# VHH binders against Jacalin-related lectin 10 (JAL10): the designs that were tried, part 33

Target 1, 292 residues: Jacalin-related lectin 10 (JAL10), of Arabidopsis thaliana (Mouse-ear cress) (q8gwi7)
Amino acid sequence: QKLDAIGGKGGKQWDDGADHDNVAKVYIRGGLEGIQYIKFDYVKDGKTIDASIHGVSGSGFTQTFEIDYQNSEYIVSVDGYYDKSGTMQALEFKTNLKTSEVIGYPKGTTKFSLGGVNGKMVIGFHGSAGKVLNSIGAYLTTAPPTKSQLVGGLTGGEPWDDGSNYDGVKKISVTYISTLIRSINVDYEKDGQVVTRYHGMKNGDTEEFVIDYPNEYLISVEGTYNILPDDNVLVIRSLIFKTSKGRISPTYGFVSGTKFVLESQGNAIVGFYGRDGGAFDAIGVYFSPIPS
Key: E = the ipSAE of ESMFold2; O = the ipSAE of OpenDDE; V2 = 0.75 times the mean of E and O plus 0.25 times the DockQ between their complexes.

## First folded at step 21 (VHH; framework vhh_8h63_2)

Design h2 (from j4 with S104D; at its last look DockQ between E and O 0.67; V2 from the best seeds 0.73)
Fold by OpenDDE, look of step 21:
Structure h2 (fold): chain B 292 residues (1-292), chain A 121 residues (1-121)
Amino acid sequence: as target 1 above (292 residues)
Amino acid sequence: ELQLVESGGGLVQAGGSLTVSCAASGFTVSSNWMGWSRQAPGKERELVAYIYTGGSTEYADTVKGRFTISRDNAKNTLYLQMNSLKPEDTAMYYCARETYTYGDETYERYWGQGTQVTVSG
C-alpha cells in the first residue's frame, strides 16, 4: 500500500521503494531552515541496507532513531510538521513499541500524520527534497504476527508451538477433567484448508468451541493457572475463549489460582504454543491483525 | 459394584447450615479423588469442592470460607458442610468419583443421584 506524500510542493522526487521487510534506522539532519535531509536504513532478508540521503547535508545537526527490528519492532506512523513554504520542520516516528522524540522544530507549522493504519507497518518511504525535505510518503504492508507471553507452568512438560502461519482459528476442542485442562485441539484455517493440531492428553471430557471464520475471529484466551494439590505441578486449570462477535465460550476446567488474559486490541489469535506434561502446563498465542 | 448415594439435603433459611453426605460403595473414598458439584436451575453443573487422595482440598471461590469438604474413612463417606448458606446456593448437589492418570489412559467420572438443597431468602 502506497500512501501519498504529505508536505509542500517542490524539490526533486525520491522513492526508496517498498521492497523491504522493515526499517532499521532513521537519520534526520536538521538545520535553521528546516529538515535538511532524511535517510533510512532498511531491512531486507535479515540484512540492513543503506539508502541514499534525501536532501542536502549542511551545517545542521543529525539525530537518529533506531528501530529494534530484530525484536519485532516496526514503524506504524510518522507525524510531521511543515511550514507555509512547504518545508519539513519536524518529524516524529511511532513504532509498535515506542515513540521518538520530535526531531526538529514544530512551532508555527502545519501538523500531519502519515500511516497509523491498523495492522500495518511501514516498509519504505518516498517524497520530495531539494535543499530541504519537502514531503514524505510511505509504503505499508501487513504487520507480522506477534507472540504473546507464555502463561502457566513455564518449566514443566514439553514445549510445543504451532506457529503463526495460519489465517485463523475455526474450532477449539478442549479436553478437561474436573480440576484442570487436559488438552486443546485446534482447527486452523490455512489457504482454504483446515489444519488440525493436537496438544495434550486425550482422556477426559471434550467440548468444542466453533468459530465462524472468516466472519468471526478468536480474539481472546482467558483462564487460570494454579498448582495441583498432591502433585505439586503448576498447570492451566481453566480456559475461556472470546470471539470478535462477542461470543464467550463456557468455562472449561476449574477456576483456580492466577487469572490470565491473552488479548491484543485489533488482533486475532492465529496460532497457539505452550507446554504439555500430562496436564496442560502452559499456553501462549500468536496475534495477527484482523483484516479490515 | 460402584455406588454413590447422596443424602442430607433439605430446606434451610439463609444464613443457616446444612451437611450433605455421600455414602460410597464398591470403592474406597480415601483412595480416590472425590468432589462435590452442584447444579442450579438453568445453570451448568459446577464443581464446588474436592478432596484428593492425599487429603488436600480445594474450593470454588463462591463457597470458600463457607463450605468444608471432608471424609470419614471408617464410614467410607464423603461430606460437605455448608455454612452461611445463601439463596444462590440452592441447587442439586452431586458427589463424584473421578479416576485419571497423567498418562494417556482412560478417564472415568462417576456421579451420584444428587440431593436437593434449597435455601430460602
Scores: ipSAE 0.790, ipTM 0.937, lowest interface PAE 0.6, mean pLDDT 94
Fold by ESMFold2, look of step 21:
Structure h2 (fold): chain B 292 residues (1-292), chain A 121 residues (1-121)
Amino acid sequence: as target 1 above (292 residues)
Amino acid sequence: ELQLVESGGGLVQAGGSLTVSCAASGFTVSSNWMGWSRQAPGKERELVAYIYTGGSTEYADTVKGRFTISRDNAKNTLYLQMNSLKPEDTAMYYCARETYTYGDETYERYWGQGTQVTVSG
């Protein structure tokens, strides 16, 4: 998806294209006279690709902004500021994890935002430039799913992993006893069909938490983990689920020990992974952007 | 036949104390996971205090420092000492026995009949 360039007229058109997996680094030289040039390092098949400098090449102090693409960071939007003369005066880059400094002087300019489409990331840029940057546009693509940290007992039980290749979660059944979680049973949707995955032991109290997918998304898994005194092993002690409609499940199990929250703004949970075998030893999730 | 019989409930003023007891038969209290749960009208049953076979205890945050779970092996009886009682502690209090071993599919829970604790003022 190509977003039209925004900014002033003038300069020569440039286009880095969309044949990239991510952006690795942004190089900007700005000052009182405007953004003098911009350059992007892109990622393709795990390797960086240098694009051309857009604007005036030369020496001097260039500000840079690194994108930690190896740890699932990507650009989601860019704020730009251009003046009446057609000069880009300031830029600010936002990723799913952080925001750059505002580079340049935004006062007295027209502000615009480029991107910011839920579930999309920037993989390329285009625009116009001469002695300064005049305009900037972007190419968007669907952001990939990301994997949470694993929480709980990291050595007990055996690992399992449902993966992230599901459209969403339709139901979670939780089996628990007075002080710990025993199992989960997850109904996923994939291409209009239900796929069920079960993890843990079946005996205990079982309750269901139904999500009205696709009108509602699972967005958060919270809970606690602690040592079981008699067994001296770390296990998940409690779970709470939250949805995009503000619904909150009961607390399953018993709140004890270290609190965890597996949640990512703008994302739904589309998969689970973890460890089981003694109890429900550990849990992690996969996130995928929610359509807005 | 396993049996749990709670007793000692009653009416108490806020700030007061009360001990409830749970006499067990058909099993040994010290060889089982044991707990006290409570249920107020219109609310779900919640665990308030727990004792493991090794003697370690756990408490809900709402009762920590005020309630003490204990057991007497000679009398085969579980206790809950409740101090500094508050109106929100008003509930039916149940003792329970649970069987559990890490990695073991088998599990059973047995509830007593409950004893009412009412905290006024």
Scores: ipSAE 0.716, ipTM 0.898, lowest interface PAE 0.9, mean pLDDT 91
ESMFold2 (binder alone), look of step 21: mean pLDDT 81; pTM 0.795

Design h3 (from j4 with E105D; at its last look DockQ between E and O 0.89; V2 from the best seeds 0.80)
Fold by ESMFold2, look of step 21:
Structure h3 (fold): chain B 292 residues (1-292), chain A 121 residues (1-121)
Amino acid sequence: as target 1 above (292 residues)
Amino acid sequence: ELQLVESGGGLVQAGGSLTVSCAASGFTVSSNWMGWSRQAPGKERELVAYIYTGGSTEYADTVKGRFTISRDNAKNTLYLQMNSLKPEDTAMYYCARETYTYGSDTYERYWGQGTQVTVSG
């Protein structure tokens, strides 16, 4: 998806294209006369592609903004500030993890936001520049699934990982006893087929939470973890699931200890990972943008 | 034959106290995970208090500071001391035994028949 350039008329058009996996680094030189130039280092097939300068290189120094693309950081939007003469005066880059400084002088300007489309990331830029940067546009693509933190007992049991290559979650079956979770059984949808993954111990009380996929998405896993007194290990003690339609499951297990919430705005849960084999020791999730 | 027999329920005025008991046979209370759960009409059964083999205890937030779980090895009996009772504590109270081993699929639970606690006020 190509977003039209926003800003002033003038300068000559430039276009870095969309044939990139991510942005690695942004270089900006700004001053009283506006943003003098911008350049982007891109990522393709795990390697950085050399920068192209857009604008002119004058006196001063370049500010930079690095994107930790190896750890699932990507640009989601850019705020820009241009004046009545058509000069870009300031820029601010936002990722899924952080926001850059405002580079330049935004006073007396028109603000705009480029991107910020749910579930999309920026993989390329285009615009116009002459003596200064005049306008900037972007290329968007679907953001990849991202991995939550792991919560619970981080050393007990054995790791497991369903991955994120599923379309969505159709059902979760939870097995629990009075004070802790024993297992989960997840029915995923993949290409119109049900794929089932089971993690944990089989005996206990089992209840199902059915999600009306694809009309409804799993969006949140909440719960608690605590030391299990006789065993002196951290385990998952309770779970609650929430959906995109505002449905909330019963609390499975027993609320005890440290609360956790695994959710990401605009995203559905499409995979699970964790630790089991001691008890249901730890849980984490994969997020993917909810389809538009 | 395993048996759990609850007793001591009854009608109590709000603010009062009551002790319910669970006499066990066929197993040793101190060697098992034991708990009290309650079920009010139209509600799901909820854990109220729990005691682990090593003697550590846990309580639901709704009863913490008011209820005390304990056991008497000589009588092989589990107790729930309930103080400062409220109308919302009205429920059938069940004791349970659970067998649990970290790292094992092995698990069994046994429920008693329950004893009714009714709090007026």
Scores: ipSAE 0.753, ipTM 0.920, lowest interface PAE 0.8, mean pLDDT 91
Fold by OpenDDE, look of step 21:
Structure h3 (fold): chain B 292 residues (1-292), chain A 121 residues (1-121)
Amino acid sequence: as target 1 above (292 residues)
Amino acid sequence: ELQLVESGGGLVQAGGSLTVSCAASGFTVSSNWMGWSRQAPGKERELVAYIYTGGSTEYADTVKGRFTISRDNAKNTLYLQMNSLKPEDTAMYYCARETYTYGSDTYERYWGQGTQVTVSG
């Protein structure tokens, strides 16, 4: 997705393209007349790529903004300020994890916002520049899935991981006994096909929670975890599921111990990972943006 | 043969107390996980209290501070002392033995026939 450049009409057009996986670093040189130039380091196939300077290097100061792309950080939006002449005066970058300082001087200028589309990340920039930066645009792509924290018994049982390579969750089958969760079976949809994953033990009471994918998405997993006294192991004791349509599953298992909530605003759960050892020891999820 | 027989149910006024019992045979109560569940009209059966082999107990939030689960080893009997009873406590009360081993798929649960507890408002 290409977003139009915002700012003045002056300068020559530049375009770094959209053939990148991420942005690693932003270089901004500011001067008395505004932003003198902007430069980006991009990421492609796990390597950083140096792009050209857009603008002119003159007398001024240079500030940098680093994006931790190795830890799934990405630019979500860019806020800026330009004056009546169409010169960029200040820029501010927002990632999924942090916000940069305002680089430059925003006073007395027109404010704009570039990006900020739910579930999207910036992978490239374009614009215009001459003696100063005149305009800036962006290329967007779908943000990658994010991995939640693992909750529950972090050392017991055996680890499992379904990954995030699914389009959605269609059904969850929960097997539980009086005091704890024994297993979850998840029906995923992938490319129009149903893929079922089984995790845990089969014996117990089993109930199904059906999700009307693609009209409905799983968005939240809640529950509790607590120690089993006789075994002295920490396990998931209860689970509750919530959907994008506001449906809430029954409480499976027994509410006991510490409450947890796995959810991410604007995102759907598209995969599970965890640990099991007869009991369901731990649970985590993968989040992906809900398609608009 | 394994058997669980509940007793002690009845009609009680709100704020009153009642003790239900579960006499077990064919196994030792103190050597097994034991629990009390209840089922009210139109509702799902819910676990209200249980006791581990080691003697540790847990209670549903709805009964914490009011109910006490215990066992008499000599009588091989499980008890549920219910105090400060409320109309919403009205239900059929069941005792159960549940066998579970961490790390194993082995599982077994046995229910009693239940005893009716009715709390009038």
Scores: ipSAE 0.785, ipTM 0.937, lowest interface PAE 0.6, mean pLDDT 95
ESMFold2 (binder alone), look of step 21: mean pLDDT 82; pTM 0.799

Design h4 (from j4 with T106V; at its last look DockQ between E and O 0.91; V2 from the best seeds 0.80)
Fold by ESMFold2, look of step 21:
Structure h4 (fold): chain B 292 residues (1-292), chain A 121 residues (1-121)
Amino acid sequence: as target 1 above (292 residues)
Amino acid sequence: ELQLVESGGGLVQAGGSLTVSCAASGFTVSSNWMGWSRQAPGKERELVAYIYTGGSTEYADTVKGRFTISRDNAKNTLYLQMNSLKPEDTAMYYCARETYTYGSEVYERYWGQGTQVTVSG
């Protein structure tokens, strides 16, 4: 998806294109006369690709903003500030993890936001520039899956991780005993096939929650965790699931202790990870944007 | 042979009190996880009170402050003291023994036959 450039008229058009996996680094020279130039290092097939300088490469120093693309950081939006003469005076970059400093001098300008589309990330830029940067636009693509916070007992048991390479969740089977969760069994869909992953111990009461994928998505996992008194170990005590159609599962297990909610607006749950030590110690999820 | 025998159920007026008991044989109550569950007609069985080997207890929100689980090691008996009873507490009450150890795949549960508690008015 190509977002039209925003800012002032003037300068010559430039276009870095959209054939990139991510942005690695932003180079900006800002001054009292405006943003003098901008340059992006992109990522393609694991390698950084230097793009052209856009603007005038004069004397002075350049500020930089690095994106930790190897750890799933990506640009979600850019705030820009342009003046009545059509000069870009300041820029601020926002990622899924952090916000840059405001680079340049935004006083007396018109502010705009580029991007910020739910579930999308920036993979390329275009715009116009002459002696200064005049306008900036972007190319968006679907953001990769993101990993939730892990909740529950963070040190007990052994970690497990189903990953995020599934199309969706079709069924969750929960095994529990009177006061705790013993296991989950997850039926994922992958390329038209059911892939089943099982985590935890087999004995207890088992109940199933069926999701009508792809017409319905799993969107929320809620529950509680608390110390097991005799073992003095923190474990998941209860679970409840919610779907995109407003369906809510029964509460599995026994509500006790600290409540948690794993959900992300505009996203479905497409994978699970956690810890298992003879109870169900901890749970986390992978979110992926629901197609729009 | 393991046995759990509940007793003490009956008819009670709303606001009243009742104690149900669960006599155990074939195992020691204090060395096991023990609980009381209830099942009303047309409803699923639900845990109402629980006691761990070390003596710690837990209660369902619907009975907190009204019900107390306890055990008498000399009599090898589990108790549920029910106060401020409501018509919604009407159910068959079952005691249960569970075996569980963190890190183990071993798990067993045994239910008693139940005792009926009926709260009128």
Scores: ipSAE 0.738, ipTM 0.911, lowest interface PAE 1.0, mean pLDDT 90
Fold by OpenDDE, look of step 21:
Structure h4 (fold): chain B 292 residues (1-292), chain A 121 residues (1-121)
Amino acid sequence: as target 1 above (292 residues)
Amino acid sequence: ELQLVESGGGLVQAGGSLTVSCAASGFTVSSNWMGWSRQAPGKERELVAYIYTGGSTEYADTVKGRFTISRDNAKNTLYLQMNSLKPEDTAMYYCARETYTYGSEVYERYWGQGTQVTVSG
């Protein structure tokens, strides 16, 4: 997705393109007359690519903004300020994890916002520049899935991970006994096919929670975890599922101990990971943006 | 042969107290996980209290502070003392023995026939 450049009409057009996986670093040269130039280091195939500067290098100050792309950080939006002449005066970058300082001088300028689309990340920039930066636009792509924290017994049982390479969840089958969760069986949608993954012990009461994918998405996993006194192990004791349509599953298991909520605004659960050891020890999820 | 027989149910006024019992045979109560569940009209069966082999107990939030689960080893009997009873406590009360092994798929649960508890408002 290409977002139009915002700012003045002056300068020569530049375009770094959209053939990148992420942005690693932003360089901004500021001066008395505005932002002199902007430069980006991009990420492609796990390597950083050094791009050209856009503008001119003169007397001024240089500020940098680093994006921890190795830890799934990405730019989600850019706020800017330009004056009546169409000169960019200040920029502020927002990632999924942090916000940069305002780089430049925003006073007496027109404010704009570039990006900020739910579920999207910036992977490239374009614009115009001459003696100063005049305008800036962006290329967007779908943001990658994010991994939740693991909750429950973090050391018991054996780890498992379905990954995030699914389009959605179609059905969850929960096996439980009086006091705890025994297992989950997840039917995933992948490229129009159903992929089933099973984790945990088979014996117990089993109930199904069906999600009407792609019209409905799993968006939340809630529950409780607590120690089993006799076994002295920390396990998931109860589970509740919620969908994008506001449907809530029954409470499976027994509500006991510490409550947890795995949810991410605007995102769907597209994968599970956890730990199994005769009980369902721990649970985590992968979040992906809900398609618009 | 394993058997669970509940008793002690009846009609009681709100705010009153009642004790139900579960006499077990064919196994030792103190050596097994034991629990009380209840099923109200139009509702699903819910676990209200249980006791581990080691003696630790847990209670549903709806009955915490009002109900007490206990066992008499000599009588091989499970009890549920219910105080400050409410109309919403009206249900068929069942005792159960549940056996599982951590790390194993082995699972077994046995129910009694239940005893009716009715709380009038």
Scores: ipSAE 0.783, ipTM 0.934, lowest interface PAE 0.6, mean pLDDT 94
ESMFold2 (binder alone), look of step 21: mean pLDDT 80; pTM 0.793

Design h5 (from j4 with Y50F; at its last fold request DockQ between E and O 0.76; V2 from the best seeds 0.78)
Fold by OpenDDE, fold request of step 24:
Structure h5 (fold): chain B 292 residues (1-292), chain A 121 residues (1-121)
Amino acid sequence: as target 1 above (292 residues)
Amino acid sequence: ELQLVESGGGLVQAGGSLTVSCAASGFTVSSNWMGWSRQAPGKERELVAFIYTGGSTEYADTVKGRFTISRDNAKNTLYLQMNSLKPEDTAMYYCARETYTYGSETYERYWGQGTQVTVSG
């Protein structure tokens, strides 16, 4: 996906292309007159590739912004300012993990935001530049899966992690007793095959929540966690699942304690991780963009 | 032999109060997790209140502020005091003992035969 360049109409067109897997590093030389040049290091096939500078190297100061692409960090959006002359004055980069400093001088007549599309990451840039950077655009692609926070008892039991290497969730079997969740069994789809993962204690009441993948996606896990006073352990007490079609599962377990919601706009849950012991201690998920 | 016998159910007008009892034998109420569940016609059984071995209590949102679970150790009996009763509280009320072992697959649940509570509107 190509996003049109934002900014002035001056300068010569430049285009780094979209044939990259990620952006590794941003170089910006700023001055009082505006951003003098921008440069990117891209990632392709696990290697960094240098691109040319766009603009000119003047008497300004060069700042860099590094993206930890090896740990699934990626640029989500770029904010900035440009003046009446169409000169970029300042840029700020936002990744899925952090935000850069405002690079340059946040002055100008126009403030803009480039990107910020749910489930997308920036893999290339284009724009215009002369003696200064005049405009900037971006190429987007589907973002990789992201890991949610872990919710519940964070120290008890044993950790487990199914990962994010699944296409979707087809079925969740929840085992519970009167007051708490004991286990979840998840049927994943991977390359047209069903893969089942088991987590927690097997005995109790078991109910199934079926998702009509690929026509329907699991998009939300809600529930509560609270201590078991007699055991002095923090565990998941209840669970509720929601799908892209607006279906809501029954409440499994007993609603007690702190409420949590694991969801991400535009994304589906494609994997689970957590902790289990004598009960289902903690739960987390992996989010992946829903295919359009 | 383990046994749970519920009693005290009956017909009560909306806004009224009622206390149901659960007499246990074969085990000590105060040494076990105990709970009250109810099942209305056409609905699933719902846990409404329970008491941990240590004496801590929890309630379903539907009954919070209206119901109180307690136990008499001397009588080895579990109670559910129900105030401000509503027609939607009409159900068969069951007491249960449930045990589980942390770190184990093992659990067990024993139910009584239930006592009928009917709230007229």
Scores: ipSAE 0.831, ipTM 0.954, lowest interface PAE 0.6, mean pLDDT 94
Fold by ESMFold2, look of step 21:
Structure h5 (fold): chain B 292 residues (1-292), chain A 121 residues (1-121)
Amino acid sequence: as target 1 above (292 residues)
Amino acid sequence: ELQLVESGGGLVQAGGSLTVSCAASGFTVSSNWMGWSRQAPGKERELVAFIYTGGSTEYADTVKGRFTISRDNAKNTLYLQMNSLKPEDTAMYYCARETYTYGSETYERYWGQGTQVTVSG
């Protein structure tokens, strides 16, 4: 998705394109008369791509803003400030993790916001520049889901990971015995189809928790973990699921030990990962923004 | 042949005490996971007390401090001592044997016939 450039109409058009996975670094040189140039380092297939400088050098100092793309940081929006002469006077970058300083001098300008679309990230920029930056636009793509911490037994069993490339969760089936969880079976939706993933052993009591996707989203996984006395291993002992409609599942398993909560405001759970050793050793989730 | 026979249920006044027992045959109580569960009319069966093969115990929060699970190896019998009984404890009480080991594919559970506990107040 291409967002039109906003700002003044001077300068020559430039376009870094959209063929990037992320932005790695922003270089901005500001001066008393406006933003003199901007440059972006992009990421493509794990490699940094140094794009062209847009604008020219002038008085002032170059400021940089790094995006920790290897730890799931990405640009969400840019606030821009341009004046009546068509000069971009200030920029402010916002990521999912932090906000930059306001770079430049925003007084006496028109403010705009570029991006800020729920669930989207900036992967490219375009605009116009001459002796100064005049306008800036962006290319958006779907932001990657974020991964929760893993809770439970971190050394027992074998790891598994459903990934996060699902639209949502339609059903969770939980198999448990008197004092612990044995397995889960997750029905995901992907492009209108149900994709089922199963982790653990099938023997025990099995119950289903059905989610009315896409009218309802899974938003929380809670429960407990504790040492299983005879085996001396840390495993998930109980699970509770909650949805965007305020529905709460029964408590599956048996409440024992340390409580955990995997939830993130404004996000749905779109994937699971964990560890499985014949008991359900550990659980983690992937979060993705709930569509507005 | 596996058998679990509960006994000792009855009517008791609120605040009172009662011991139920579960005589086992066909297996050794101390070599198995054992538990007491209860089911009130119109409600699902719930675990209230559990004892692992090594002797460790766990209790539902609703009965902690009031109920004690124990076993007598000589009699091959499981017990549940229930103190400070409340009307909410009224239920059919079942003992169960479970066979489980971490990493094992096999799992079996066997229920007794139950014994009724009624708490009046």
Scores: ipSAE 0.754, ipTM 0.918, lowest interface PAE 0.9, mean pLDDT 91
ESMFold2 (binder alone), look of step 21: mean pLDDT 82; pTM 0.808
OpenDDE, look of step 21: ipSAE 0.804; ipTM 0.947
ESMFold2, look of step 22: ipSAE 0.738; ipTM 0.915
ESMFold2 (binder alone), look of step 22: mean pLDDT 82; pTM 0.807
OpenDDE, look of step 22: ipSAE 0.814; ipTM 0.954
ESMFold2, look of step 23: ipSAE 0.732; ipTM 0.906
ESMFold2 (binder alone), look of step 23: mean pLDDT 82; pTM 0.809
OpenDDE, look of step 23: ipSAE 0.804; ipTM 0.949
ESMFold2, fold request of step 24: ipSAE 0.727, 0.747, 0.750; ipTM 0.907, 0.915, 0.916
ESMFold2 (binder alone), fold request of step 24: mean pLDDT 83, 83, 83; pTM 0.808, 0.808, 0.813
OpenDDE, fold request of step 24: ipSAE 0.822, 0.821; ipTM 0.959, 0.958

